VH-VL binders against Leucyl/phenylalanyl-tRNA--protein transferase (aat). Designs and how they scored, part 9

Target 1, 210 residues: Leucyl/phenylalanyl-tRNA--protein transferase (aat), of Deinococcus radiodurans (q9rtp4)
Amino acid sequence: MLAHMPAARTFLQHPDPLTREIAEGYAGGSFLMDNGDGLRWYGVPGRALVPLTEDAGLHVARRMRRELKHFRPSVDLAFDEVIAGCRGHLPGSPERDGEWISDELVEIYQHLHTTGLAHSFEVWQGDELAGGVLGLALGGAFIAESKFHRLTNGSKAALIHLAEHLDRQGFALLDAQIQNPHLATLGVYEVTDKEYRRLLRRALALDVEL
Key: E = the ipSAE of ESMFold2; O = the ipSAE of OpenDDE; V2 = 0.75 times the mean of E and O plus 0.25 times the DockQ between their complexes.

## First folded at step 1 (VH-VL)

Design N1A12 (from N1A6 with heavy chain D99V L100E E101D S103Y S104G F105S R106G G107S W108Y Y109F F111Y; framework fv_enfortumab)
Fold by ESMFold2-Fast, scan of step 1:
Structure N1A12 (fold): chain C 210 residues (1-210), chain A 124 residues (1-124), chain B 107 residues (1-107)
Amino acid sequence: as target 1 above (210 residues)
Amino acid sequence: EVQLVESGGGLVQPGGSLRLSCAASGFTFSDYYMNWVRQAPGKGLEWVSYISSSGSYIYYADSVKGRFTISRDNAKNSLSLQMNSLRDEDTAVYYCARVEDYYGSGSYFEYDYWGQGTTVTVSS
Amino acid sequence: DIQMTQSPSSVSASVGDRVTITCRASQGISNYLAWYQQKPGKAPKFLIYAASTLQSGVPSRFSGSGSGTDFTLTISSLQPEDFATYYCQQYDSYPYTFGGGTKVEIK
């Protein structure tokens, strides 16, 4: 008497207390951040979502589509380097997006990577790490915590490749949390917190793999 | 030193119009969401409107929707609120408040810096 | 919209007293609640977030508690500089709404 279970249940019922607590927070629609005053759970009135396909609103300029061919995507190949890139600690990285990623939060992400909740998505030019996304995969939802580029267009290439990968794998939701002008150029849109929680509940029911 | 300085308040008759301004200094204005929050005499705080750092995302409280227009000029480090069809209920001190806006950061709910407020009185 | 109700509307207390202010949400908001302090003629100041976490620089005599619909702000030993109106604000659902305020007066 065996039954299928949504992938989210693996983490919500995980034997590791930290993995369960973090999964419960994200499953409830919150995200974890350290904004200089310690770890706390955050929410926003307008949640930034990345469309997974061009039909759903993802905007990929033709020049960028040509550039995508120069980037090779991968999953979980360079997790610690992606964290370092997101923190601005990789040589040659021009972006400083990861001010909120404290040493404590690094240890949490590394632990969650061990239990399978936290992941990296990388893009390479040859053997050079060009950019990446740090996030959590929970059911059919991918919560993109942070991104970076090291080479020109690396962060956009990483996010576009991630969206296309998630669509192929059957994911329903790519969450960028907070809107900004660069995300808006890709077709990122905002939903209310209430609508986000509705979409999230549906995504959590999906049994998919990254 | 972060500063938000408001102006444009005054006495106006019902049905009239006023334009409020907020001059920002001491920080990169274009990196922040901006908000208007008001407080009627002897009453509590009420959120009125916000505008994203780029100006692309704008939201209003139901009580002012269709009558007020929020805007910003990032080149001049200024925030504006155009108030039309003013009513007695719009009488309040109007505060300018900022919220940090960047990827993987902040929240729209934490107003970390506020202006001194500018008084709007709608009376015949 | 989520309605926030504060009680009492005002309270008079002596220096050294424990003061308790209550905030009730019309629906569950988890711990997405902030507290602000406003002194007469001044803009509000951010005091507490996530129902119980003090903002940097806020004295330890202030504490917050609660979850769901019922929340409390406590000042364990009231000081003269604590004369102010205190507001709760929910940030669980847009639009973010404030309570009506509680005025603390030193008698």
Scores: ipSAE 0.000, ipTM 0.410, lowest interface PAE 14.7, mean pLDDT 83

Design N1A6 (framework fv_enfortumab; at its last look DockQ between E and O 0.19; V2 from the best seeds 0.00; counts 0 for: pae E 4.0 > 2, grease 20.7 > 18.9, SAP .517 > .496, placed apart)
Fold by OpenDDE, look of step 2:
Structure N1A6 (fold): chain C 210 residues (1-210), chain A 124 residues (1-124), chain B 107 residues (1-107)
Amino acid sequence: as target 1 above (210 residues)
Amino acid sequence: EVQLVESGGGLVQPGGSLRLSCAASGFTFSDYYMNWVRQAPGKGLEWVSYISSSGSYIYYADSVKGRFTISRDNAKNSLSLQMNSLRDEDTAVYYCARDLEYSSFRGWYEFDYWGQGTTVTVSS
Amino acid sequence: DIQMTQSPSSVSASVGDRVTITCRASQGISNYLAWYQQKPGKAPKFLIYAASTLQSGVPSRFSGSGSGTDFTLTISSLQPEDFATYYCQQYDSYPYTFGGGTKVEIK
């Protein structure tokens, strides 16, 4: 049984059963995906975390600093488009191999968006959606489920802007689940599952809003 | 499959001009930043120029600034390099290269791709 | 401009050997470094990021480490297909710059 944290209580004790179930799973350190045989809960021995600030280890190249200003960030303005982008179904977004975001999972994300657990973070160049991040906000933890770009550096800009936004809002944890080589260039680092769960518990106790 | 194919190389006299082209296929060309990189015979790699997806942001190496012009036609999936006032030291194989990116937190990546190159020889 | 100093310029090694290539930046570039492999008569091929041990399509014997100014590419056990020239590149700022290259030759 998972302990209910005050800041996450809204979702852990939500009247909607699906919201409760999903919140409980993520609060426990698991994440959902469909690898072809249906939705399952997954964990990893090492968890990839995104530093929220440069002082914390976020690496922003000089070039990226110059170009970052050309991206305008927003929250929850293009949720369906962000999901579509993450699935490679948004016009102009790259095609993706291995669709772990199944139709069923899309419906779940859309449902969780209505209950306030799932969110989109977007970056724009002018009026064009350049990239975005799909994720869940639970207490002071943001679980970044997926990201996409339509324009070069769109996903990178989205992640950097998201980190800054979360820091301003008082979040403590930005979870990227699985480390990859490119994320590592941004300063994304890996911790053990045990350490992640410790950090997650602390983050869940924070009363913050996206 | 991502494909980049350079063309337009050849022999030119010092002070002459040449236009290189790079034909892109297998991806949404208009979404990616593109580069030109060259390699003199028996030498290392030298970055030449960078152009953003829309063409709004362009950078040049100091060695070619004022002489070379990078451009792109997204409708035709093509990248170009107009080379003017060519010098002996411009002799090289010229490559077009797609900028790298990543798209997923859960195991999907995009890497940069290089064309096969086109040879430019500047000689009297 | 950021100068990339790569060493050694060449190394003779045998199959099975551990090979280490170093790249030093004249100023801090965080982890914005890439390694490339080039075989004679071929275009460079992207190999690995600065601090990476995992990449799709790249053998696990290749690994990168380092941050700031000092970076290392390691081939844990050299294979016949690994004899090539390797380049580092910083993409922290313009102009992008490459190391001088390291030719890995058969001993």
Scores: ipSAE 0.063, ipTM 0.622, lowest interface PAE 2.1, mean pLDDT 89
Fold by ESMFold2-Fast, scan of step 1:
Parts: C-alpha cells; sequence; structure tokens
Structure N1A6 (fold): chain C 210 residues (1-210), chain A 124 residues (1-124), chain B 107 residues (1-107)
C-alpha cells in the first residue's frame, strides 16, 4: 500500500532508521506520546480533524477574522522556539504539569526536523513569536502534535493560518487526533478510525510540500 | 492561590436587568476559557455560557440566548455576565468557573476552579 | 443537547461503605466526562476528568470508570467528609450538560 504513496515514500524509504520508524507509525494511523511511562504508539476510535476552509466547515468568528490580519504566518523559522512554547518554556506561554513532550521526544522532533518530517508553523506580531503549531507533514497530511500561544489569540491564529496555508498547498488532512469542545468551536469534527485510515491513505498519495 | 470571586447578585423584578462580575487572581486569566454555571434552589447544575481566552468565541445555553451577554476584560482579570429580560426561572446561584485552553491537541478540558457564587433572585 | 441521567437520586450509607453512582449519556461521549462533589452551601469541587483520571489532591478512595454512554463513580470506603451531592458532566460538546445529582446521605 505504501508503494502507491509517492510523497510519503521519501520518509518511508528514508535512509535514517528513526525517520522511517516514525513515518511508518503515523502512516499506519498511530501517533506517538509519552504519558510518563516512555514513548508509546496510540490510536483513538474517534479522530479529530480540522477543516481546511470555511466552506469545508472551519468556523472563523468575525472578531477572530479581524484579529488574524495582525498575525504574520511562517513555516520553519523558529522550530526550537515552537518546541519550547509547546512545552511551556517560553515567557508568556502557559505552564503545564507533567509535560508530555519529554526531553527524549524533543530530541526526536529535532532529529525529524533535520530529515524533513517535523515542522513548525509560526505566527508573529512584528518580531514577536505570538504562537505556533508543532507537527509532522507526511504526504498531504499534517499531523498537528501540539500548539501554543504567547499573545492573545496566538494559538487560534496559528491553527487557522495553518489550515488556510495547507489548503493553498494542496493538503487534504489536518489531524488534531483528540476532539475537545474548544476545537469543536472552530468546526473540528470527529471521524471513525476506519474513515480516518481511508482519508489518510488518500492524503499520503498526494505530492505536496508545506 | 487561584481565586474567583463573584459579585453583582441581588433581587430584581421580572423583566429587569443585573450585571454579574467575577474577579480572577492567582493565575494568567488570559490563558483560560471562562464559564458561567448556575444552580436554582434545590436543583442541579446548569451551564449558562462560555467565552474563549481572547473573547473571540462565545456560546450560550438556549434558555438564556438573546437575553444574556458574556464578556471579559483581560487587562483587569475580570469576567462579566449582563443579564437582561430576567425571568423567574433565572433565579439561581451563579458561579464562574475556569476552563483551560490546552496548548496540546491531546489535552483534556475541565472546570478545575469555581468561585463561591453570587445569588440572583427574580421575583414579582 | 446531550442529556445526562444519574442514578440513584439519593443513597443512604455509613462510614466505611462502598458507594456506587451511575451516570448515563443520551449519546456517545467517549470518555469526556467529569465528576464533581458539592457540599451544602458551597461551590462544586472538581474530582475526576476523562471518566477515570483523579484530579490532583483527590483521595484514592474515589475512582471513575466507563466509556461511551455508561459511567460509574465509586467511593471504596466512605469517610465523614464524603457526605455530599455528586454530579457528572459531559464535555464532549456544547452546551455542557450535568447529571441531576446523587445525594450521599448518612444512614
Amino acid sequence: as target 1 above (210 residues)
Amino acid sequence: EVQLVESGGGLVQPGGSLRLSCAASGFTFSDYYMNWVRQAPGKGLEWVSYISSSGSYIYYADSVKGRFTISRDNAKNSLSLQMNSLRDEDTAVYYCARDLEYSSFRGWYEFDYWGQGTTVTVSS
Amino acid sequence: DIQMTQSPSSVSASVGDRVTITCRASQGISNYLAWYQQKPGKAPKFLIYAASTLQSGVPSRFSGSGSGTDFTLTISSLQPEDFATYYCQQYDSYPYTFGGGTKVEIK
């Protein structure tokens, strides 16, 4: 099945063993977490997906649309800072108890960034990093691992700008893994594991770039 | 350390108005969704409204939609509920409660801290 | 709206007893369920989230279980401070909805 996924093949056939292992796990529909007992692969019966456009169901409130113009989006300009923000280690980012992005997982993300699987999406106000999303880009799927804000609306601005960016680049999926009411407010919806795997296989066949 | 203190409750006639306030301290108020939850005398809990961290997203229970307006002032660490066209069934203790907007897509949402409540009585 | 039904509405128990409270959702909510404790004249206290995860500082005698539509709160050995009303709440979707409450009373 992976032989029919040309864009994902760069990672599934990558010379780096770690990149191949991680890419294979995500291509199979699983996601990696450290819940305090080490790195494990997880799956969910219902998968949370972010619509890429307002026509597809992404809900952008009028007040939020006005705020979006104050944020400048970018890709891969501040990868280490985005990881730090997701861990609650940047001034202004929310504190967390028992961070699931362990030191080991940080090293893995940094390594995957050098091989092109892991990416950061940033939003800025002037020169200040306002928020961002850490994720993996595999074929036409973007698996959003974590997000953060430092300035008001930075997290929502990052997610909405990311969705619009992915749509422009020809991506098919923005995966948030686990549904919650705050994501549902933005139009995030849930699909069965079977439907997610079907959508993922189609996305993995797309030859797109972040 | 984390505190939420409600005020503004009182006795009002049907059709009247009241403005409730909630003063937050001991945490970064702008990181949290805020909620109003009420409890009628001898009854259970009923969720009333939420407002997102920035104020961009707001939702109301059908029973109060069009009559109540939730707002927040992040510079003052304050949450408000403007209640218009009050009815007998709005009589309740009103609590403010915080709800963290997690920075992770794999986090859980919860009302982890509540205020002491402020009493609203609507009587003819 | 998702309707939450709790049973029983009240239970009489003695210190040391095992108490079980049930909560049912009108549709599937996965594990997006929280439990709260409320003592007379006081605000609710957060006990459990994600159906089974204890909030920090909550005694280990409290436990939650269930997924989908059927959920249970158990107090393994009731203490004097546990006499209170308990509420379940779904947070799968807005509006958030609470169960009608279960009053745990002294026998």
Scores: ipSAE 0.025, ipTM 0.553, lowest interface PAE 5.5, mean pLDDT 86
Fold by ESMFold2, look of step 2:
Structure N1A6 (fold): chain C 210 residues (1-210), chain A 124 residues (1-124), chain B 107 residues (1-107)
Amino acid sequence: as target 1 above (210 residues)
Amino acid sequence: EVQLVESGGGLVQPGGSLRLSCAASGFTFSDYYMNWVRQAPGKGLEWVSYISSSGSYIYYADSVKGRFTISRDNAKNSLSLQMNSLRDEDTAVYYCARDLEYSSFRGWYEFDYWGQGTTVTVSS
Amino acid sequence: DIQMTQSPSSVSASVGDRVTITCRASQGISNYLAWYQQKPGKAPKFLIYAASTLQSGVPSRFSGSGSGTDFTLTISSLQPEDFATYYCQQYDSYPYTFGGGTKVEIK
């Protein structure tokens, strides 16, 4: 039998040129955004990371821990709805978010979903999609592109459930790209670009699956 | 019409206490993060404290940590700031300000609505 | 903490003038910057978010630009109602911090 290919190498050497290009960009520490003047690659001097566990710094309040049991997580069950929610196109989803997710970027995410690089992580209450996270899984790194909620606490529940799922699956990195004050209250922290690239290289070497 | 109305300000001696309230209407209060921001006479704005939509996440400016306590009651649509061990430096107009729950890692986050303010004067 | 430095501290200008206010962050904040207008005796009014996006109802004579550490608010043609103090504010990380303000006076 031939040697197994690590999960990250699957995309870095993927036969589909677009999948290879996107994987290479993210593996190099860049990310895509349409910040009002076309689709472009971005980098930041300080990169925002989500701790995967409370021991590592993820802040899960006791009330939020109780509420999490009412949110049922899933992977890849509602990819197009999660994109729509992240763009503010679903009822209850904040309309001002997702302006950077252009029609072109939607097409890219849809394509990357067919090749296995892009994923949706969902949380449900009953049959209602309560929130979710859109992202890329590259080795042991999950690059969380956007999140949304339709119901109270849905986006926080999605992020916390995602962190716990990634920890169970052996991931090393949950990347939120750009820090903000709300993320900071969850224990999200910044590292330098140099440190991010070091952590990313280690995560990419892991053979894990979402 | 979004409305935020602060109350509870007044004159207090150094070392004293006050409790400020902010009554919210015209929006679903439990969907929003809330903040207190203050402005000393003739000075600029200073952020004071932050509370998440459910009240599960709270943060304070270093200048008030340990002395002030932010809280909310979503059933009553009210935000509160318990202010203890007051100092001359705490003299200010105190505003409550609405902040949207962050829904994207690259989204837009700001104070879009403010109350009229309530005045706290700490004087020996 | 991220320090926000505004300049100038005050501007005296005539109706119709272009007024430019600058704001510098002590470290990179991407475009997580807001601008507020405060008239005497009133609460601050939100003008601009994401460095350059106008809030609904804000006159088009206001514009914002910049990214990283250097930001600018421009009033392209000053009107009498624009007499106010203007503040920048970063929302990249807690604690949220404001610039010291720029007072615009109509001469």
Scores: ipSAE 0.117, ipTM 0.520, lowest interface PAE 4.0, mean pLDDT 86
ESMFold2 (binder alone), look of step 2: mean pLDDT 89; pTM 0.889

Design N1B4 (from N1A6 with heavy chain D99E L100Y E101R Y102V S103Y F105S R106G G107T E110T; framework fv_enfortumab)
Fold by ESMFold2-Fast, scan of step 1:
Structure N1B4 (fold): chain C 210 residues (1-210), chain A 124 residues (1-124), chain B 107 residues (1-107)
Amino acid sequence: as target 1 above (210 residues)
Amino acid sequence: EVQLVESGGGLVQPGGSLRLSCAASGFTFSDYYMNWVRQAPGKGLEWVSYISSSGSYIYYADSVKGRFTISRDNAKNSLSLQMNSLRDEDTAVYYCAREYRVYSSGTWYTFDYWGQGTTVTVSS
Amino acid sequence: DIQMTQSPSSVSASVGDRVTITCRASQGISNYLAWYQQKPGKAPKFLIYAASTLQSGVPSRFSGSGSGTDFTLTISSLQPEDFATYYCQQYDSYPYTFGGGTKVEIK
């Protein structure tokens, strides 16, 4: 077979029904969550977006810029460990991060990883996994489902390194879904659901690789 | 109670047009994928089209692609099917059916509720 | 497209009989198979999903089995209200496709 670059169509027309259904839900602007009553599709009126560059609004404090050099980024090197970290099951991980990731969601994410929709982005200090982001890559959009840290600044370092990586690869959108005060310090901003779907449609048309 | 009520069927000549509607009540319509399924007289079931919960993703059976247009209005809890360039083989009872994906152990439901159907007859 | 072949096209049975209906997919569909019951003049009624999971409110005399390409619907002790046409449906990939139906009719 000839080389093929991943695109949103790869997943929207995927032969695997679970991959196709999950991709269709996210491509439509929804996200999957279990709030204690089973897995359901959700949307929000104000969608949290992470700027990919400092010029676009990403705020990286001077101290944090110095710390970034101590973190080594990677893609898909420790997928199961990143899920465990997001669930609070790694030593040093806050237990409140990723509480919504049920055993069923773990199996879904592992399956989506085998079909190429779900990915992990890791940051390391030496041989230690310092932090990471669990997400879905669909066209030029990266939907960041959850993040964690084990070492000081690990989750911030993971998110900043991910934004810079996505920018280099030609991605257009980094979606954090729900705003919180900590994300706001990084320059994360909210858009309306209508504007989010417009931005998403544009991003889904891009043929880029993580 | 979950209810789906179709309307808009009738008798039309080949090449004509009809617009079918499905009125939904008793559930949060915007959480569900919606489908049209048809059944020719004395024949089996044939899937026609789906539309995602947001309306952004749509698929058609090859037999109707380019002639039929599915749409939804979440504010009015309604599903529509605009049928153009109708042919004799489009004669059928048309059902709307909801599709809900609530996971338990990684599985999901298919068409758990159907409307009563509306009859489309294409005859010269 | 995935072709769904249903057998038999009809079966004559008496109340109390065990009825078995088979459904074959032209390619592997894992367990993404549903069963429906349709009575004359009525819309189809959802019976089974994921090949073997019974929908709430459906009598326990109905059961489904199979995986991959070969599937079976069984009615362990046929009741008067079970005389109907039964359809299998794959929901592995679009377009969704149905079997041709099996009419369970009185002997």
Scores: ipSAE 0.005, ipTM 0.462, lowest interface PAE 13.1, mean pLDDT 85

Design N1B6 (framework fv_enfortumab)
Fold by ESMFold2-Fast, scan of step 1:
Structure N1B6 (fold): chain C 210 residues (1-210), chain A 125 residues (1-125), chain B 107 residues (1-107)
Amino acid sequence: as target 1 above (210 residues)
Amino acid sequence: EVQLVESGGGLVQPGGSLRLSCAASGFTFSDYYMNWVRQAPGKGLEWVSYISSSGSYIYYADSVKGRFTISRDNAKNSLSLQMNSLRDEDTAVYYCARDKTYYESGGYRVYMDVWGQGTTVTVSS
Amino acid sequence: DIQMTQSPSSVSASVGDRVTITCRASQGISNYLAWYQQKPGKAPKFLIYAASTLQSGVPSRFSGSGSGTDFTLTISSLQPEDFATYYCQQYDSYPYTFGGGTKVEIK
């Protein structure tokens, strides 16, 4: 039933078969990866969620708060560079996250960017791309597929600025998929698959824009 | 290569306590969900407990719920199982095992791809 | 809890034989089934997940099939190193449960 999901409906009823297929997979609670054994849909029993505000549990250290003002956020200004950063293919400090983004996945993300499902969120210091997040915006949910940094604190700054942007735009969910110690320091928490799907369904009903 | 080594097993009396440890090497321990699985003498495998990569998500089999506590120390690449109020039926070889997550054709799931050598726990009066 | 039933509990076989082990779930588990091999005194070794997907490095003589409630592990031409106990495991829901095991022993 898509009647009460105006933003998500754009992709779930999209005329492009690939966009529709990918949107359906993510709307069902899954995510795409290529871990060296081909493209597969993945999921986890404990889903990692990023709080959108400090009141909701997002933890921003005082030192990090001082640094945030030195990063300028943007949306969709450097999509191909963000993908390259997530793959570890940008000149500068290497990022380990995103080794699962194969050449085939790059083509898929570029196609999904054309249809409006895939997006980049960037943070800059002057003219230099300091870090970013690659993700999908589906209804009021943002699925953060991968992130990278090139300058000190770039990935944390990108994620914090993204959370603030999403809250401002009326989003309800920022999904990081898999927990790790870095994410835990920001207040990222895990929910069961059942709870994630409940939260996702509610987010998909929201009529918001990135 | 990827390796898991259990320790801490031994002989204890009913009602006693014991702490098991599992040392991980050859992979980024903090990225993986971990399990404890046990096997009673001459019997099959029984799944005991699970802990997420950060330690935030934990699940126990009903047979051990309220008596056993799973925990991890990612700085030391170590998994632990604190066993309290031990019973004769807790006698088993205890294995630690690493989860690999996947989703294929309509579902998400995990399976255990790497196992340790096991450590023996004997509960006897 | 989902009950996993393996049959037979033991199989006597000779090198070169085709061995078939069955596993039955008390409710539908789609293809969320793994197979493990355990040799005496050793930890279980992972063989198959998603009912039929073979782990890298496992010999092609091993194969899995089935979906829903009925599953089969087949060893097409038994080798000396294959004498072991085999376990199925469902991972459709918690708690994860194992079959009782099938011991493949020398005839």
Scores: ipSAE 0.000, ipTM 0.439, lowest interface PAE 14.3, mean pLDDT 84

Design N1C10 (framework fv_enfortumab)
Fold by ESMFold2-Fast, scan of step 1:
Structure N1C10 (fold): chain C 210 residues (1-210), chain A 121 residues (1-121), chain B 107 residues (1-107)
Amino acid sequence: as target 1 above (210 residues)
Amino acid sequence: EVQLVESGGGLVQPGGSLRLSCAASGFTFSDYYMNWVRQAPGKGLEWVSYISSSGSYIYYADSVKGRFTISRDNAKNSLSLQMNSLRDEDTAVYYCAREWDYGGDSYFDYWGQGTTVTVSS
Amino acid sequence: DIQMTQSPSSVSASVGDRVTITCRASQGISNYLAWYQQKPGKAPKFLIYAASTLQSGVPSRFSGSGSGTDFTLTISSLQPEDFATYYCQQYDSYPYTFGGGTKVEIK
């Protein structure tokens, strides 16, 4: 099986035990959180997925599409700042999407960044970090763990730019885990755990890079 | 019906300044992003700068950043380009262009006739 | 910046010929590509957007194709008014960039 999952195999057979363990958990359809009682693996009956294109259901209003051109996307340019932003620790970031990101999880994400599993996706206005997404890239799946903004529309711009970037790179899956009203406005939809695992297996077989 | 008319071009020495203007008519100017695109003699098209419909967002090509300033006056339906510290390489016909923008598709649907800037010693 | 490379830089053709012009992006731009026609001494005229969507009023002998990094503009049966320079332009991201142009000239 692993022979047919070349990008995912990099992490599933990684020499680093922590990277391997985390990759195995996500490859199995679970996600890691710390809700104040330590690190635990979670699953949900209704998994929130972000469409990668407008044809697939991503809802981008005309004004927002124009607004996107003011944001310059990047990958892995400000990883630590993106984590800080997601935690609400970056000046000017009002969103607290990452309250579950404990100090222990920060260290884990930083470690996973060094082994290539964890990534940041940033959007900038000039030299100012406007927003970003923290996530894991495993095969053709991107698991968006948390997002933030500092400038108006920064988190929405980051997620839409990420979806478009992933589509261009050949990714098949953008996973937001848990639905909320803000995500619903972008066309985010829910699938059953069984369907999610099926989509994930197909995505893991893709040999793509962020 | 849609018209864009450029003016302000001329001959200047290196280090000099010029202000280009573009007068718009036949459409609601305040609804559109506006651009400047230039073309050196015998050469291809080079995008220079844009300004959003409100004037809040502006972007420049690296070749002109810090020397050129784009601005607009929606009450007068006019677009401007202030060009400072001009170089021989800035010699070109400068076009004012309206940007159509819908559903992610952005393109220059109307262009002015162009105004010629010659930077010569 | 996204670099746009056009080939050929010029092509000699006769009325009635099929002419093809290629445009390549240094990175994927999906279908965010426009084509323009410029006649000597005139401003460019918009022809095609979204790689293949022809603007109303542009003759049907013009067509565009491609996605990702490789794009083509085709003129199926060249007419006298088609002798001009053609430019591709990506509008995926700022700065917007143009190809170097392809001059279609009389054989």
Scores: ipSAE 0.000, ipTM 0.431, lowest interface PAE 18.9, mean pLDDT 86

Design N1C6 (framework fv_enfortumab)
Fold by ESMFold2-Fast, scan of step 1:
Structure N1C6 (fold): chain C 210 residues (1-210), chain A 122 residues (1-122), chain B 107 residues (1-107)
Amino acid sequence: as target 1 above (210 residues)
Amino acid sequence: EVQLVESGGGLVQPGGSLRLSCAASGFTFSDYYMNWVRQAPGKGLEWVSYISSSGSYIYYADSVKGRFTISRDNAKNSLSLQMNSLRDEDTAVYYCARGYDEWLDYYGMDVWGQGTTVTVSS
Amino acid sequence: DIQMTQSPSSVSASVGDRVTITCRASQGISNYLAWYQQKPGKAPKFLIYAASTLQSGVPSRFSGSGSGTDFTLTISSLQPEDFATYYCQQYDSYPYTFGGGTKVEIK
């Protein structure tokens, strides 16, 4: 299987043991969290997936489409600030579920960033960081671990710009893990764990880059 | 003028069926998710159902799941709620409500119809 | 399901009074909370979203605060048109849930 997964193979056969271990866990369909009792691997019966295009079901309201032009997207320009935003540690950023990102998990994400597995996707208004997404890119799958905003529409703009960027780059899967009403508004849908793992295997076979 | 107008309410026997409609005007209906919210006489608001802008994703309150079906026709700018196996507890004013998240990271419901009354009694 | 509890269920007040309404979530919802105003015989009106952001056209005497599980709606100086029932609503997690409502009535 690895011979047919060039981009994912980079991490699944990585010389760094931590990067290899984390990549293996995510490749198996699990995600890592610290829910107050230490680092554990989690799975969900209903996995939330973001369509990459409007043709695939991504819903971008007309007024939001106009607003998107005022947000400038970027990759990996403010990784530490995106982590801080996701933890609710940036001025103006609301704190929702950032406490599952423990100090130990921050160190893990920073390490995975140096080995190329973890990434930030940012959106800016002028020089202001308006919002962002923290995630992992493995093969043709992007696992969105967390997102935040500092300016109105920043989180939504970040996710929409990310979906469009991933589609342009040839990705097949944008994983938001857990559904909520806000995500449902964008056309996010749920699949069973079995179907998620099927889609993930196909995405891992893609040779694409963020 | 942005407007939602409900119709189809009435008196029905327990176990009966009704189909509610909501006509949208003054905005691009296909850009918004839509909700049905109900309110029993003298009681509070209860969310009933949600449908995404495309119609691809649908949620129901546990109290109506399996009995009610939400649908939309974007070509006709209309939202529907098919109500089967009606019970006394379904007696309420039913509101059609538009989701508000075009410019926001968070959402609520910003445009509501006047409501249509459903009474389930013998 | 996330349960939303409002307190008080009713309050009698006079024009010019400061009115405070509390809403409590059974689990953390960050700031994914909206407030609505409903007058007798009418549909609800959207007042506040993201716990503290006023919807356009809503008078500045209305304010919202809170995050996590405890939220407050304040009317700094009650006006005749403010006598109504107020509802909080969480939109963090499906299914959407409303509080039981707080009736603000004439003293």
Scores: ipSAE 0.000, ipTM 0.459, lowest interface PAE 15.7, mean pLDDT 85

